# Designs tried in a protein design chat: VHH binders against Glutaminase (glsA). Part 12

Target 1, 327 residues: Glutaminase (glsA), of Synechocystis sp. (p73903)
Amino acid sequence: MGIGVNSDPKVVHHQSIPKPNAMAIANYRAITTKQWQTWVEAARLQALNGKLPQYIPQLSLVDPGNFALDIGDQNGIIYEAGDTDLTFSLMSVVKPFLWLYILHHRGWQWAEQKVGDRPSHLPFNSVEQLEQDGGYPRNTMVNSGAICLAGHIPGATIEQRCENFLTWLNHTAQCQLWLDQELLASVHSLPNPRNLAIAHLLAAKGYVEDATLALETYNQLCCLSGCLKDLFKLGLMLQCPQPPLQPDTTARVKATMAKAGLYEMSEAFFRRTGFICKSGVSGLILACLPAPSPTIFACYSPPLNEEGNPVAPLALLEFLAEFTSRN

## First folded at step 18 (VHH)

Design i6 (from w3 with S31D T106K)
Fold by ESMFold2, fold request of step 21:
Structure i6 (fold): chain B 327 residues (1-327), chain A 119 residues (1-119)
Amino acid sequence: as target 1 above (327 residues)
Amino acid sequence: EVQLVESGGGLVQPGGSLRLSCAASGFTFSDYGMAWYRQAPGKGRELVAEIYSGGSTSYAKSVKGRFTISRDNAKNTLYLQMNSLRPEDTAVYYCATSTRTGSTWKQYWGQGTLVTVSS
């Protein structure tokens, strides 16, 4: 009666993404143009009650009515609205791609020694959470994790480190991102004491070698800028990775986004909708939507809710979730 | 319950001016942003101007510099001042808002007022 099961010690079980309670089955190409127009009108009306971020002066001067939307899959765009030539900074939307960069170049075994893959119990910029965890960041979607990983990008100078990451990302996703020097100056004009304290704690605990280097590299990555086409291509890379980028690597990044990509609402939203999202304070949401054809949602609308998520992109995702739950 | 009623439309010559009004009732007007949309005959509805709950404004590129959105919270009234009118501005103009009850948002539209810009 043998061993009762075929146990091969060379079989490796990889981490999977979280599973929602009710996974949607969707045909987004069946949505009519009139339905899309109605949803966009509704979402933009809701955004009339959002606010621009004040802590980065150049972001507070943006036209609050800016809007751009692409939804599509590997076969092309399903629906497009607004002014897709508008440019914006990635801000926190860069964090999944920093995680992807580190996983791709350094591997999981190295990366897990530097950053966890757990939700944070405290806000995304909390020094207190990092202290409670002995300097080990909860995940890469919060500032402590992103600053830690930015401190490990190779390069002789901060500028070279940012350029190494930027060149890799543009090549891998076929984007034309660039470092916005005016936005970087705006970021420098207002000290961020929480991020500074995070960087010093990471260095004091041995997670980065140089607090200043880690923080400034992180600041530059957040100021990488592009247009909606670039954001869509970043989503396509996560949903449809091409060699040498391994599907297991993008699956790990998406798992972290599902847990932590929308601040406090992340896990509940993913469980309800199956949508894997990352928001940014410029007004961005990049989302991976479940479907027989893996679908990308990329949307820019500057007004934010009180939690810091963009109002119109979230409203559109809620309309899509309702559509998929009924059809 | 919530009602939006536009007025002030009519026939004007190119280069002329009109002021549209939108009388609002059934919600706390000062708490919510408002917008003007328009729909030309045979065309889809398009955004014209927005006033955010915090007071900032935004305009479609085709009307910026010619149209001004404003509001009078004491009178629960939204306005659109339209100057230097062009034939391409001919449309039915709608005011719109979205309000919240609990966690639910609902969109409201007026019935519209016709603006015709013709020689």
Scores: ipSAE 0.872, ipTM 0.961, lowest interface PAE 0.6, mean pLDDT 90
Fold by OpenDDE, fold request of step 21:
Structure i6 (fold): chain B 327 residues (1-327), chain A 119 residues (1-119)
Amino acid sequence: as target 1 above (327 residues)
Amino acid sequence: EVQLVESGGGLVQPGGSLRLSCAASGFTFSDYGMAWYRQAPGKGRELVAEIYSGGSTSYAKSVKGRFTISRDNAKNTLYLQMNSLRPEDTAVYYCATSTRTGSTWKQYWGQGTLVTVSS
């Protein structure tokens, strides 16, 4: 009679962010233009083997050769490449900022009642994991966590909820993000039975009041769009928070990103490279180096690997990590 | 050993056409995307065209509508059809790819072929 230790899924073990190995702060400003170009070429050549997502029609129609890159810190841009005028949707990259919004407005004590902070070993859209956990989302970076939090944005209508979030984010990050209505229509054009099931389960278990409002709010948040400058500023907000945003709040968000920002590969990637990341299906990676020098990596490249992460941005981060290890 | 060998370069008049070829060997050609780059005298190397492993294509703004990238997997050959050539298209053209072994990627380049567009 094996006493199945019912590990209470609600115990948010504040596992201390594994101390990033004191990774020697690589001076990225010492990297030559030729070296940057070599890395960008190599990364883009790898991306030739990636593919565009097919489950959102609008995202399947973008030019796979789109590319934009900013690397910088609080003092400005260190390196820039590609077409910086390109626009893109945040998709899952909105999740850290949704988490930040909830923490800022409601606090962590309230939030822990609605969502956990544990890694997932199942896909980001898993209904099975949510069922196993009794309807309690594993973390804020999987769809169940994001949908749950989206259901708690204030507003009488879906549009008002999205506007409240957007206004706050634009003001706080000094961005000019906007809701892409065409993309939203594209998201609505195909059913997403997994997200629907997730939303209903959350409602049934009392984690959200209205499944439809939660899911549709989430869909709108995913369709927030901007350019490379906006993405970089979002990174800057995480690395260099300004009042009234508290450093402890951004630290919690970054800790969650380290665990779950690249889904199943997050912890291994962080350990290997030192970068905390959030990826999106539109081809985005926002990465931060948790070091005294707050490096921000913002990259747009649509081709995805089998795991659903952008190929070229990941390759570039690997090159940076290798550079750091050698210097 | 992976090898890429470009051919088909030469002197052409403005408005003329040229077709470049890149013969590939030493890897499963059909499994990998390919790209054309070029380097003009005194300038940096720039991307010209891409063909992805899935068959999609992409072009630099400067060549879009004039150049066509294609491949013949049976011949292990990459092509670049260049129409309506301009003096500013003068460059050494390179084919390139990246292949994967296990978790490691390696980048490969040809020696290049010279295209000169002049009246």
Scores: ipSAE 0.934, ipTM 0.982, lowest interface PAE 0.4, mean pLDDT 94
Fold by OpenDDE, fold request of step 21:
Structure i6 (fold): chain B 327 residues (1-327), chain A 119 residues (1-119)
Amino acid sequence: as target 1 above (327 residues)
Amino acid sequence: EVQLVESGGGLVQPGGSLRLSCAASGFTFSDYGMAWYRQAPGKGRELVAEIYSGGSTSYAKSVKGRFTISRDNAKNTLYLQMNSLRPEDTAVYYCATSTRTGSTWKQYWGQGTLVTVSS
């Protein structure tokens, strides 16, 4: 009768960030304008087969042809394409920064009591996984983790909690993000029974005090909106943290992104391309190359693949990875 | 082999109309989105219009309200209706697509058709 050692789901195995293989630091500045254009065209042509999300009405109404791209490093922009004046919501791309906020203000020791750092093999909105894990969220990139953390932002009201986060993020990243009230209304227009169930389960298990406050705060955070410049700056903050933000804090966030930023695809994608990513249903991918010379990839393209990730940005990252492998 | 063949280009006066066609072969046309691009003399190639696999359309700001992209799946043909043409619309127009085989995408371009808008 083999005593099945119930591995305590709370054991955060500090899996060492796989040392990026000494990936030859590709000089992206050596890439010609023509090559960039070719890649952008190819990526956009692939995106013609993507779809807009339908479960948030406002996101279904955007022009699927919207496109904006910035690639850069600590020295500035290497390549820019598309309409950089376009505005978009962060949606799930806010999750790394929520994680960063919590780590910065509360620290890892506190945070590990509320959320794990393990990859998920179930969908990002899985209630079943949360149930199996006894209400302990698998990581900060799935909805259960994000909702949990959102529930711990200080403030008397949902609006105040969102404002506290927004103010901090804008100041720290030097962004001009804002809450899109129309999008928020759109999010509220359709029920999300899965997120509701997640929030209630978190509350029932004591991971949040108030399910409604947690969920609604999360919803507002998702509806924070900006432009390409803001997205790039968010990436820059992760790659080149400035005091009082500690490098170890951003490193932890990036490690989580490597595991879960593209959900089920994250680890494989990181191993193959070297890019850590966070995707959002609005059509965003923020990607970082964890090399001595930081690369920031910020892209907006609404069409999504079957996995729910933006098609064109993913294609572009693949092209970059291929370029890196050849050079 | 995937082939895209544009036709319908020509000389037209400002304010005139022209309809371009792109005959597609070598792939399941109805499964893929298509796009029109153009390249003016001495300029880079630019996106003109897109039709997504789901039927949605998108247009460059410069042609919005004047151009219409459409398709006939039964004829494996992509169209670009161009109205209220302007001299700045003068370019070689290309149809393009990307097809998937397994996990690999390949892009395809036509040879292009010349549109000249001049008085």
Scores: ipSAE 0.933, ipTM 0.982, lowest interface PAE 0.4, mean pLDDT 94
Fold by OpenDDE, look of step 21:
Structure i6 (fold): chain B 327 residues (1-327), chain A 119 residues (1-119)
Amino acid sequence: as target 1 above (327 residues)
Amino acid sequence: EVQLVESGGGLVQPGGSLRLSCAASGFTFSDYGMAWYRQAPGKGRELVAEIYSGGSTSYAKSVKGRFTISRDNAKNTLYLQMNSLRPEDTAVYYCATSTRTGSTWKQYWGQGTLVTVSS
């Protein structure tokens, strides 16, 4: 009767991000315009087989042909394509920045008491995993982690909490993000029993004080919206942090993204391509190439694959990875 | 082998209409989305219209309201109905798709059909 030593779910196993192999500094600036166009066409053709999400009405109504792409670094944009004036919601792409906010304001010692840093093998909205872990969220990229952290944003009201976060993020990243009230209404139009269950479990286990406040704050954060320029700047903030942000803080966020930013495919994708990614159901992928390159990849394309990740952005990242491997 | 063959191009007066066809073979046509592209003289290739595998459609801003992309899966044929044609619509029009084998995608293009809009 082997007493399965229930490993204390609170033990944050700091799995060292595998040091990216000495990835040859890919000179993306050497890529011809024709080559970029070829990749964009190929990626968009693949995306013809993707689907829009159905569980948020507003997201199901967007033009599936929407497309915007920026690739660049601290020196500026290397390549741009599509309609950069398009607006979109961050959705789960807000999670890294929520994590960043919490780390910056409260520190790692506090944060580790509330959320772990372990990969998930179950869906991002799994209640079962949270139950198995005694209510301790596995990481900050799954819904339980994000909801937990959202519950700890300071403010007297849900609106104030969202505003506090938004103000900080806009100032820090030099963005012009805003809360899309129509999208928020759309999110409210359909029940999300899984997130509700997650929030209640968190509260019951003492990880948040108020389940409703935590969940609603999270919902508002997801509905923060902007344009491609904003998304790129968010990437710059992660890759080139400026005071008062500490490099160690952004490094931790990027490490978590590598593990969980693309849900179940995150680790494999990182190993294969070298890109640290965060995807969102609205069709976003924000990707960073870790040191030595400060490359930022920002892409908006709504069609999703079966795993819930944007098809065209993923394809583009694969092409870039292939290019890097050959050069 | 995957083949795409465009037809229906020609000379038309401004304000006129044309219907392009793309005959597809060598793959399960109904499983894949399709697109129309065009390339005007001296310009780069640009996306015109998309039809997704699920049936949704999308259009470039320049053709929205004038062009209609559709498909007949029984005939393995993609269509582009072009109405209210303008001189700036003059281009070689291409149909395109990407098919998957295992985990690998490959894109395919037709040879194109010329559309000339001129008085």
Scores: ipSAE 0.930, ipTM 0.980, lowest interface PAE 0.4, mean pLDDT 94

Design i6 (from w3 with S31D T106K)
Fold by ESMFold2, look of step 18:
Order: sequence, then structure tokens, then C-alpha cells
Structure i6 (fold): chain B 327 residues (1-327), chain A 119 residues (1-119)
Amino acid sequence: as target 1 above (327 residues)
Amino acid sequence: EVQLVESGGGLVQPGGSLRLSCAASGFTFSDYGMAWYRQAPGKGRELVAEIYSGGSTSYAKSVKGRFTISRDNAKNTLYLQMNSLRPEDTAVYYCATSTRTGSTWKQYWGQGTLVTVSS
């Protein structure tokens, strides 16, 4: 039940990933080292025209030339470049994993009553979109959906809620994320009236019980930080889920990423390439690439384009997409 | 037609200094960031320094504190000031950029200038 395609809650759909128009499955191990080096040079030259985000002070101070890239599968790394010891915050890249957490622990039938799985007509932080939809968030990749889900993480305090999620994620993905307190202080240093309004509307409409708890839990989750190896392992968990994670659960998360993971370009990019991506304003793209062996692309490069996507990681994905369309 | 022409290379003693220039033409120079790369014999090309379109800079670890990238937008010229030179800085140095028409990016490289650091 609901507005839109196949919203009947009694129909169970385990295959929710949109099918791309011109999907190609390539052997990424066939790409030569020289070709990779050429693509990395090109991507980094393009990034010279990107900008750091100015609205979070700690993010505006990073070295814009920071760069790290891993591409690989469950059998290991195919190609690696840059400084893989660099650390970064997940920011919006945490949103797919919050969705995964909720789906795993609460199930789809409960979750669909709290958030949708459709693209937004308005920006990712829009109060107006949430108002038009009566407090029902469009999807989990926009702020309203993520704040809603953060409000449903169990815990007696905000810190306990963040710790419960963090402990689960680190165990499940075998990674070593942590809460970056300096970044959290930077996040607190700027007013965010749109997120505050979102949290209050969600509470007023009954989608969360406590606006303050939901918003601050969300803020802490966005400040979870790690290195490139952690990001790669998060991608491996999505591509190669192990029990007790069910494959249908990770497939649903990936379907949402395909629809909404790259802001306004999400659906078109997925239809053209088959790449399922999530970007973050710290300079991250995590992508699931179709291949005979499910492939993970994890890349960190701080400079962003006007849409808020990292320039160099996106350029590398465009080069890979061109490679797959030719081969 | 985009053109990048490096100059200023030569032979210097260890501990010496050298200033490289890159004359740029065929694009709106002030709109785009620029970079210096280098390639030693038998090695891959590596990033040395970057200057972003907004003016911020970044350096490879091996040169930070010794090299300074700068630009003069009025003269369409990129510079690399190289101080405290070491034998491992011996390489051909290239300037590079990427420019955009619509949604399409194209990378441009100079022909390079040789720097030899030897006693």
C-alpha cells in the first residue's frame, strides 16, 4: 500500500536492483598497470578543479591532494594507488550501512513503514520534500531517511546507540571504524537548521520518537571514520554477504544506492554503467561493479564537483565504464 | 590548441636550487589547476606538486618543504621552485593540466625539461 509502483506491503520482492540498459561485465584484471596509471593521472588532473566542502571546518582543512584507491574482489586487490593509510570520515557513505543495519535487525516489512525506496524530486536535505510526503522519507540515501533510521537504533543514550551500530558494523564487515570526536565537534560548530527541521517533522508525524536523539545519533554516525581498507571491506560485505546477512538484504541496499547514491546522477549513471555507487562529501566513492567475481571500487580524493561528488573517483569510474563498453 | 612548454632544467650540484617554468596557452589559464610530474629513467611518472584552481597547493612527501609550486595568472605561467636538490630528484619534469569543454575533460602534458642533480 502506498503511492507509486508496487507499494503493496504484502508482495515480497527479493530482487529489487534496477537492471541497467547496456550492462557490461568486464575482466578488470585485464587492465594493464600502465593503463591504470594513465587513468589515475587523468583523474587527479581533473580533480585540480574541484573544491573542498567549506561548511564543515575540519573537512575544509584536509590536503586536497590526498588520494587512495583500491579495486578488487574477494580474492584480493586488482589495483592499488595512493596512500592507503590515509584516514577519512564516511559522512554519507555510512547511509547504506545504516539501511543494512535496520533491514537486518527489523526486516523489510517494518522498515517500509518508516522510509521509502524512491528517488527524491528535491535535494537530499530538503525539508520541503519531506513536508510534501507527510513526513515519510523518500529513501535512506537522503537526510530525512537516514535521520529517521538513526532514531530507531537501540540504546539508552545517543552514545550507546552509535556504539551499538559501530560495534555491529565493525564485527560484520571485519573493519576498524571509530567515531572521530574532532570531526563531530566541527559538525556541531555549524548550524544545520534543515536537519533540525527534518528531525522535528519526523517526530511530529510519528516516524521517530525523539527528534533530538535521532538527529544527534545521525550526526555521530556520519563522523564514523576509517581508512581505505575499511571502506573496501564495507564494499566486500555488500557484494559478498556472509551469514547471518541474507543476500536479499544486501541486494535491497544496493538497489537503493543505484537509485540515489550519487545525488541527481544516480539512476542515469547506473543505467549506463551498471555501477552501484555511494559518494560522501569527505571525498569518497564506494562502488559495486558487476563482474564474474563481484568487484569493489573504493576511492578517496577530497575535491568535489558542483553536485558534491568527488571528482577523481567519479572520473575513474567513467574510465572504467568506457573500458567495459569497449570490451 | 592547448600548449604547455617547460623550461629551466639543467645540471645542478646536490644542495643546489633550480626554478622551472611552464608557459601555457590555448585555454583560460586562471580557470584550471596545474600540476608538476616527474619521471626518472626506468621509473613510472610520479606526482610532484599540485596547484588547484582555487589556489591551494599539495606536494608529494618526498619534496614537501623543499619545492614550491606557484603560478602567475597574468603571464599564464606555472613555476616550480626546487631547493635543496638531491640526486633522487633527477628526472624529466612535466607540467600538466586537464581542461573541460561541456562535460568532456582532456589532459595535456608538456614535452618535459630535464633536471640532473649530480656532483
Scores: ipSAE 0.869, ipTM 0.960, lowest interface PAE 0.6, mean pLDDT 90
Fold by ESMFold2, fold request of step 21:
Structure i6 (fold): chain B 327 residues (1-327), chain A 119 residues (1-119)
Amino acid sequence: as target 1 above (327 residues)
Amino acid sequence: EVQLVESGGGLVQPGGSLRLSCAASGFTFSDYGMAWYRQAPGKGRELVAEIYSGGSTSYAKSVKGRFTISRDNAKNTLYLQMNSLRPEDTAVYYCATSTRTGSTWKQYWGQGTLVTVSS
């Protein structure tokens, strides 16, 4: 009675997608071209006050005015703007697909022994949160969870592990992603003591076998790159899974994104809008929008706000949320 | 309140040069990025050049190498130097910005200045 309170971080009951406060009933095809143009202008003007990340040299050198937008469903593109041939790295946008890979190949029962499925109270790269939880990562959208899962991709070498994941993802989503070797070299050129500390703590607590292999595999996965068409197809895979992907598997990934895909703003944004998002520091937001026809929002715009989310894609999502609340 | 006033437009022969100015007031000019847009007859408004709050710049492919965006924060003025002008540069040119109060963003546009490139 009051003695022996269970503090084991692995005692977590998984729940599916959180219940939003309001669900959108939306016809995104009813948005006029003039309205889209006005929203894109507004979003890009807001992005003039964002900043490129300075801690990855290759990302700090991109043209901050790069912009590409696709919104659509399985029946095609609803609206397109910008230069859709631009290429970019996925960075953290890879994390939902690493989660999907692990769930697909190992199942939930195995996966929950390695990583949780609940929000973090501290930042996405926090060593302190991982320490407080005894080395058990809060979820797969934070660095500790992603590094842990990267350490469990099969392969004899780091390169084979990355290739196994890449080949599976390209086949499953019909993408043409590739490992950007120049970006990987840029990532290696700067110390990342937080991620190094995370990897060592995971290994010390038995969540990965080898800290170096886990961290370096994770680094390669973050440098997987593509264009807007690839990002759109990744979203389509989440919204419209085809065999052998099970719908329950993609639903679990989307539930995690709803809780943790936009850093600290994740759950509040999902509750208000119903939008399920993942951002990446290269300037990406991939979002699953609720609609009778499952809808995908894919947007690239490099300037970031203080929280690390891309300014223009977020502004566009806010305009879409406002539209759906009235129409 | 916030006001943006463009000047410097006019009639120029192909190959000529013009310098546009945008006088800004009603906000802390140095805290915000600025952009030039243009609208040719019968077309939608398009981005020409951007200067970010951190000082970096970006240009539309059609003007890169010919146009230069700059600003003078002491004078609250944005500039667009246009060289090697072509007939397809004919448009009304607008300066624009977005400012934030708390969590609220608002976009501001000037009235525009007409640039006509014709022999």
Scores: ipSAE 0.870, ipTM 0.961, lowest interface PAE 0.6, mean pLDDT 90
Fold by OpenDDE, last read:
Structure i6 (fold): chain B 327 residues (1-327), chain A 119 residues (1-119)
Amino acid sequence: as target 1 above (327 residues)
Amino acid sequence: EVQLVESGGGLVQPGGSLRLSCAASGFTFSDYGMAWYRQAPGKGRELVAEIYSGGSTSYAKSVKGRFTISRDNAKNTLYLQMNSLRPEDTAVYYCATSTRTGSTWKQYWGQGTLVTVSS
């Protein structure tokens, strides 16, 4: 009679960033321009088999050939390619920074009462998982966790809540992000019954006070937009936090990304490549290498694979991992 | 074995037109996106046009409105219609793709075809 240890879904296991299999510190600055170009070409050729999302009309209309890449560290850019003036929405890439905002303002002890820190084996928009867990979100990178946290941003209105977050993020990261109102309208043009169900379940279980405020705040946060420079700065904020941000706070965010930033693929990808990542449906991947030499990888390429992740950025990260293993 | 063979290059006057072809073999042509690249003398290789597996197209800013990428799956052939050609379009043009076997991707390139735009 195997006593199935019903692990209490409310237990937040703050695990340290797992050790990657490949601990070799690669010198990415030693990579030749020709090699970078070869990898970019290969990655873009793979992306020819990707697709644009259809459930947000405005995202389906972007040029699939859009491409922008920055890789760098605290000392500056190592390599840059594509059109760096392109603008894009963060979408799910906002989730680590929402998590950072909550940790910074409320602390982890408060946050663990609202959201867990465990990997998910179900899709990022699963209502079933939330139901199974009694309304307690599995982690901050799935929609239930993000919607929950969005519901706790201070402000009397949805607009004020979004502005409070945006102002803080722009100041802290030295970004120039803005709310794309046209994209927001596009998001509103089609119902999202899964997110709606998630928000209502959260409210019913007492994790948010108002389902509509939580969900609509989250929708606005997803529609925050910027350029490659902004995305890189967001990565820099995670890798090289400056006061008043505490290093322990960004470490916790990165630990969560390692477990859940690419949803079901996160742990395997981290183990294989050494990169922690957050992807977004607009075609973004922000990745960090938690090595002694911090690396920031910021890439925009809209074509998505079947799992909903950007094809070209993932391929580039695999090439970097292979390079590291050989050198 | 995957093979890509370009043809249709040649000498043309400024303002003229050319149509390039790329004959593909050794893989299921209709399942994969294709691209045209070019390399001018003394310059690096650059992307010209893309056609995605779903049929969408994309173009470099320098050729947008003048070039058209298309495909005929029945003939396993990729095309590049080039109109209003300029001297700066002079280059070797390459057809390229990436195919997947299992979990592994491999990229393939043609030998290239020379396009010279000169008065």
Scores: ipSAE 0.933, ipTM 0.982, lowest interface PAE 0.4, mean pLDDT 94
Fold by OpenDDE, look of step 19:
Structure i6 (fold): chain B 327 residues (1-327), chain A 119 residues (1-119)
Amino acid sequence: as target 1 above (327 residues)
Amino acid sequence: EVQLVESGGGLVQPGGSLRLSCAASGFTFSDYGMAWYRQAPGKGRELVAEIYSGGSTSYAKSVKGRFTISRDNAKNTLYLQMNSLRPEDTAVYYCATSTRTGSTWKQYWGQGTLVTVSS
């Protein structure tokens, strides 16, 4: 029975960020307060039609009206709205930074042996896609990729692995993130057979050594929590990397975000708006414009659309894109 | 055409109660979330309360525990029950929504109803 050699070549894909259709650089500092308010109102009204996730109990209990927004650059905040003191979990928004961590510590040549850089046409938690790909995760923004990478964080215990990552991230981004133990307990309260199957398949195919360690490490990373200020700083780290981070490393991460950061809608969204995004089920979107713009968009709004992306943040990004196209 | 028409505003003493209504027409009312906003004299418009399409509610910190947003889909009417009113609640109150046609969203606002809380 011929071990079907995964015919999908581990090809090094283009590492540069694709050029969006919207190439104009807008001066967001010229936008009036009234205009910002109008957009925020419009976005929040759209979000009234969104829904909270149900598969993590604690996330289903948050106030759907929670809202926080920061947009800025390396020089500071351009506009702020909502309650910026609100705390939230990163969930899938941690994936770009896990990717960054691995690239920084192990390098691209090592990483490409473990995870690909191709968009997914199936859901982020698809076991089927992983099976079809011979156990090789398609990219770092789907669960299979993230679980795979989580399995390679150094540490003697799962807790130590999470701590090692957290310490590095806090130091590098100058954040004050912490592990939310209550949320972690909530994540553990319901079975996740898909992630379990993913982890086991990864182990079976030799991409991780221990399925349990990989999956639990990933779970803990998802439960890292902070406030809007932290999210903004994470964006700054991607847009304005400082030594010892290399610009090519953050560029690779942003390129992957452009392809896969908003699940199946990622490429279309990037092409249309020019924003590189990563969303999370907790209601987060971190967005950046590609170089030369250093713009960072950080927004928290829990209501999600059918695709699993936060409604209000997406609407705001659309408004900004429209503004840029007209100016 | 989408229309929102607020009513129920008036003069009330501090500690009093008032119930606002918003009559909605021109869209499938039950399919969309609704919100109340208010604008005090010399101040910007602020969110007061939200009712989501799924039925969940949210309130501004300043009105939480005192105001209740609700809806009657059979009557195409949004409500705001305001209890324990304070002078700082004085404002024009607006109901608002956003409806989708195809891939396009459009927001709609009522004309507003004045609430004055004064001794």
Scores: ipSAE 0.919, ipTM 0.976, lowest interface PAE 0.4, mean pLDDT 94

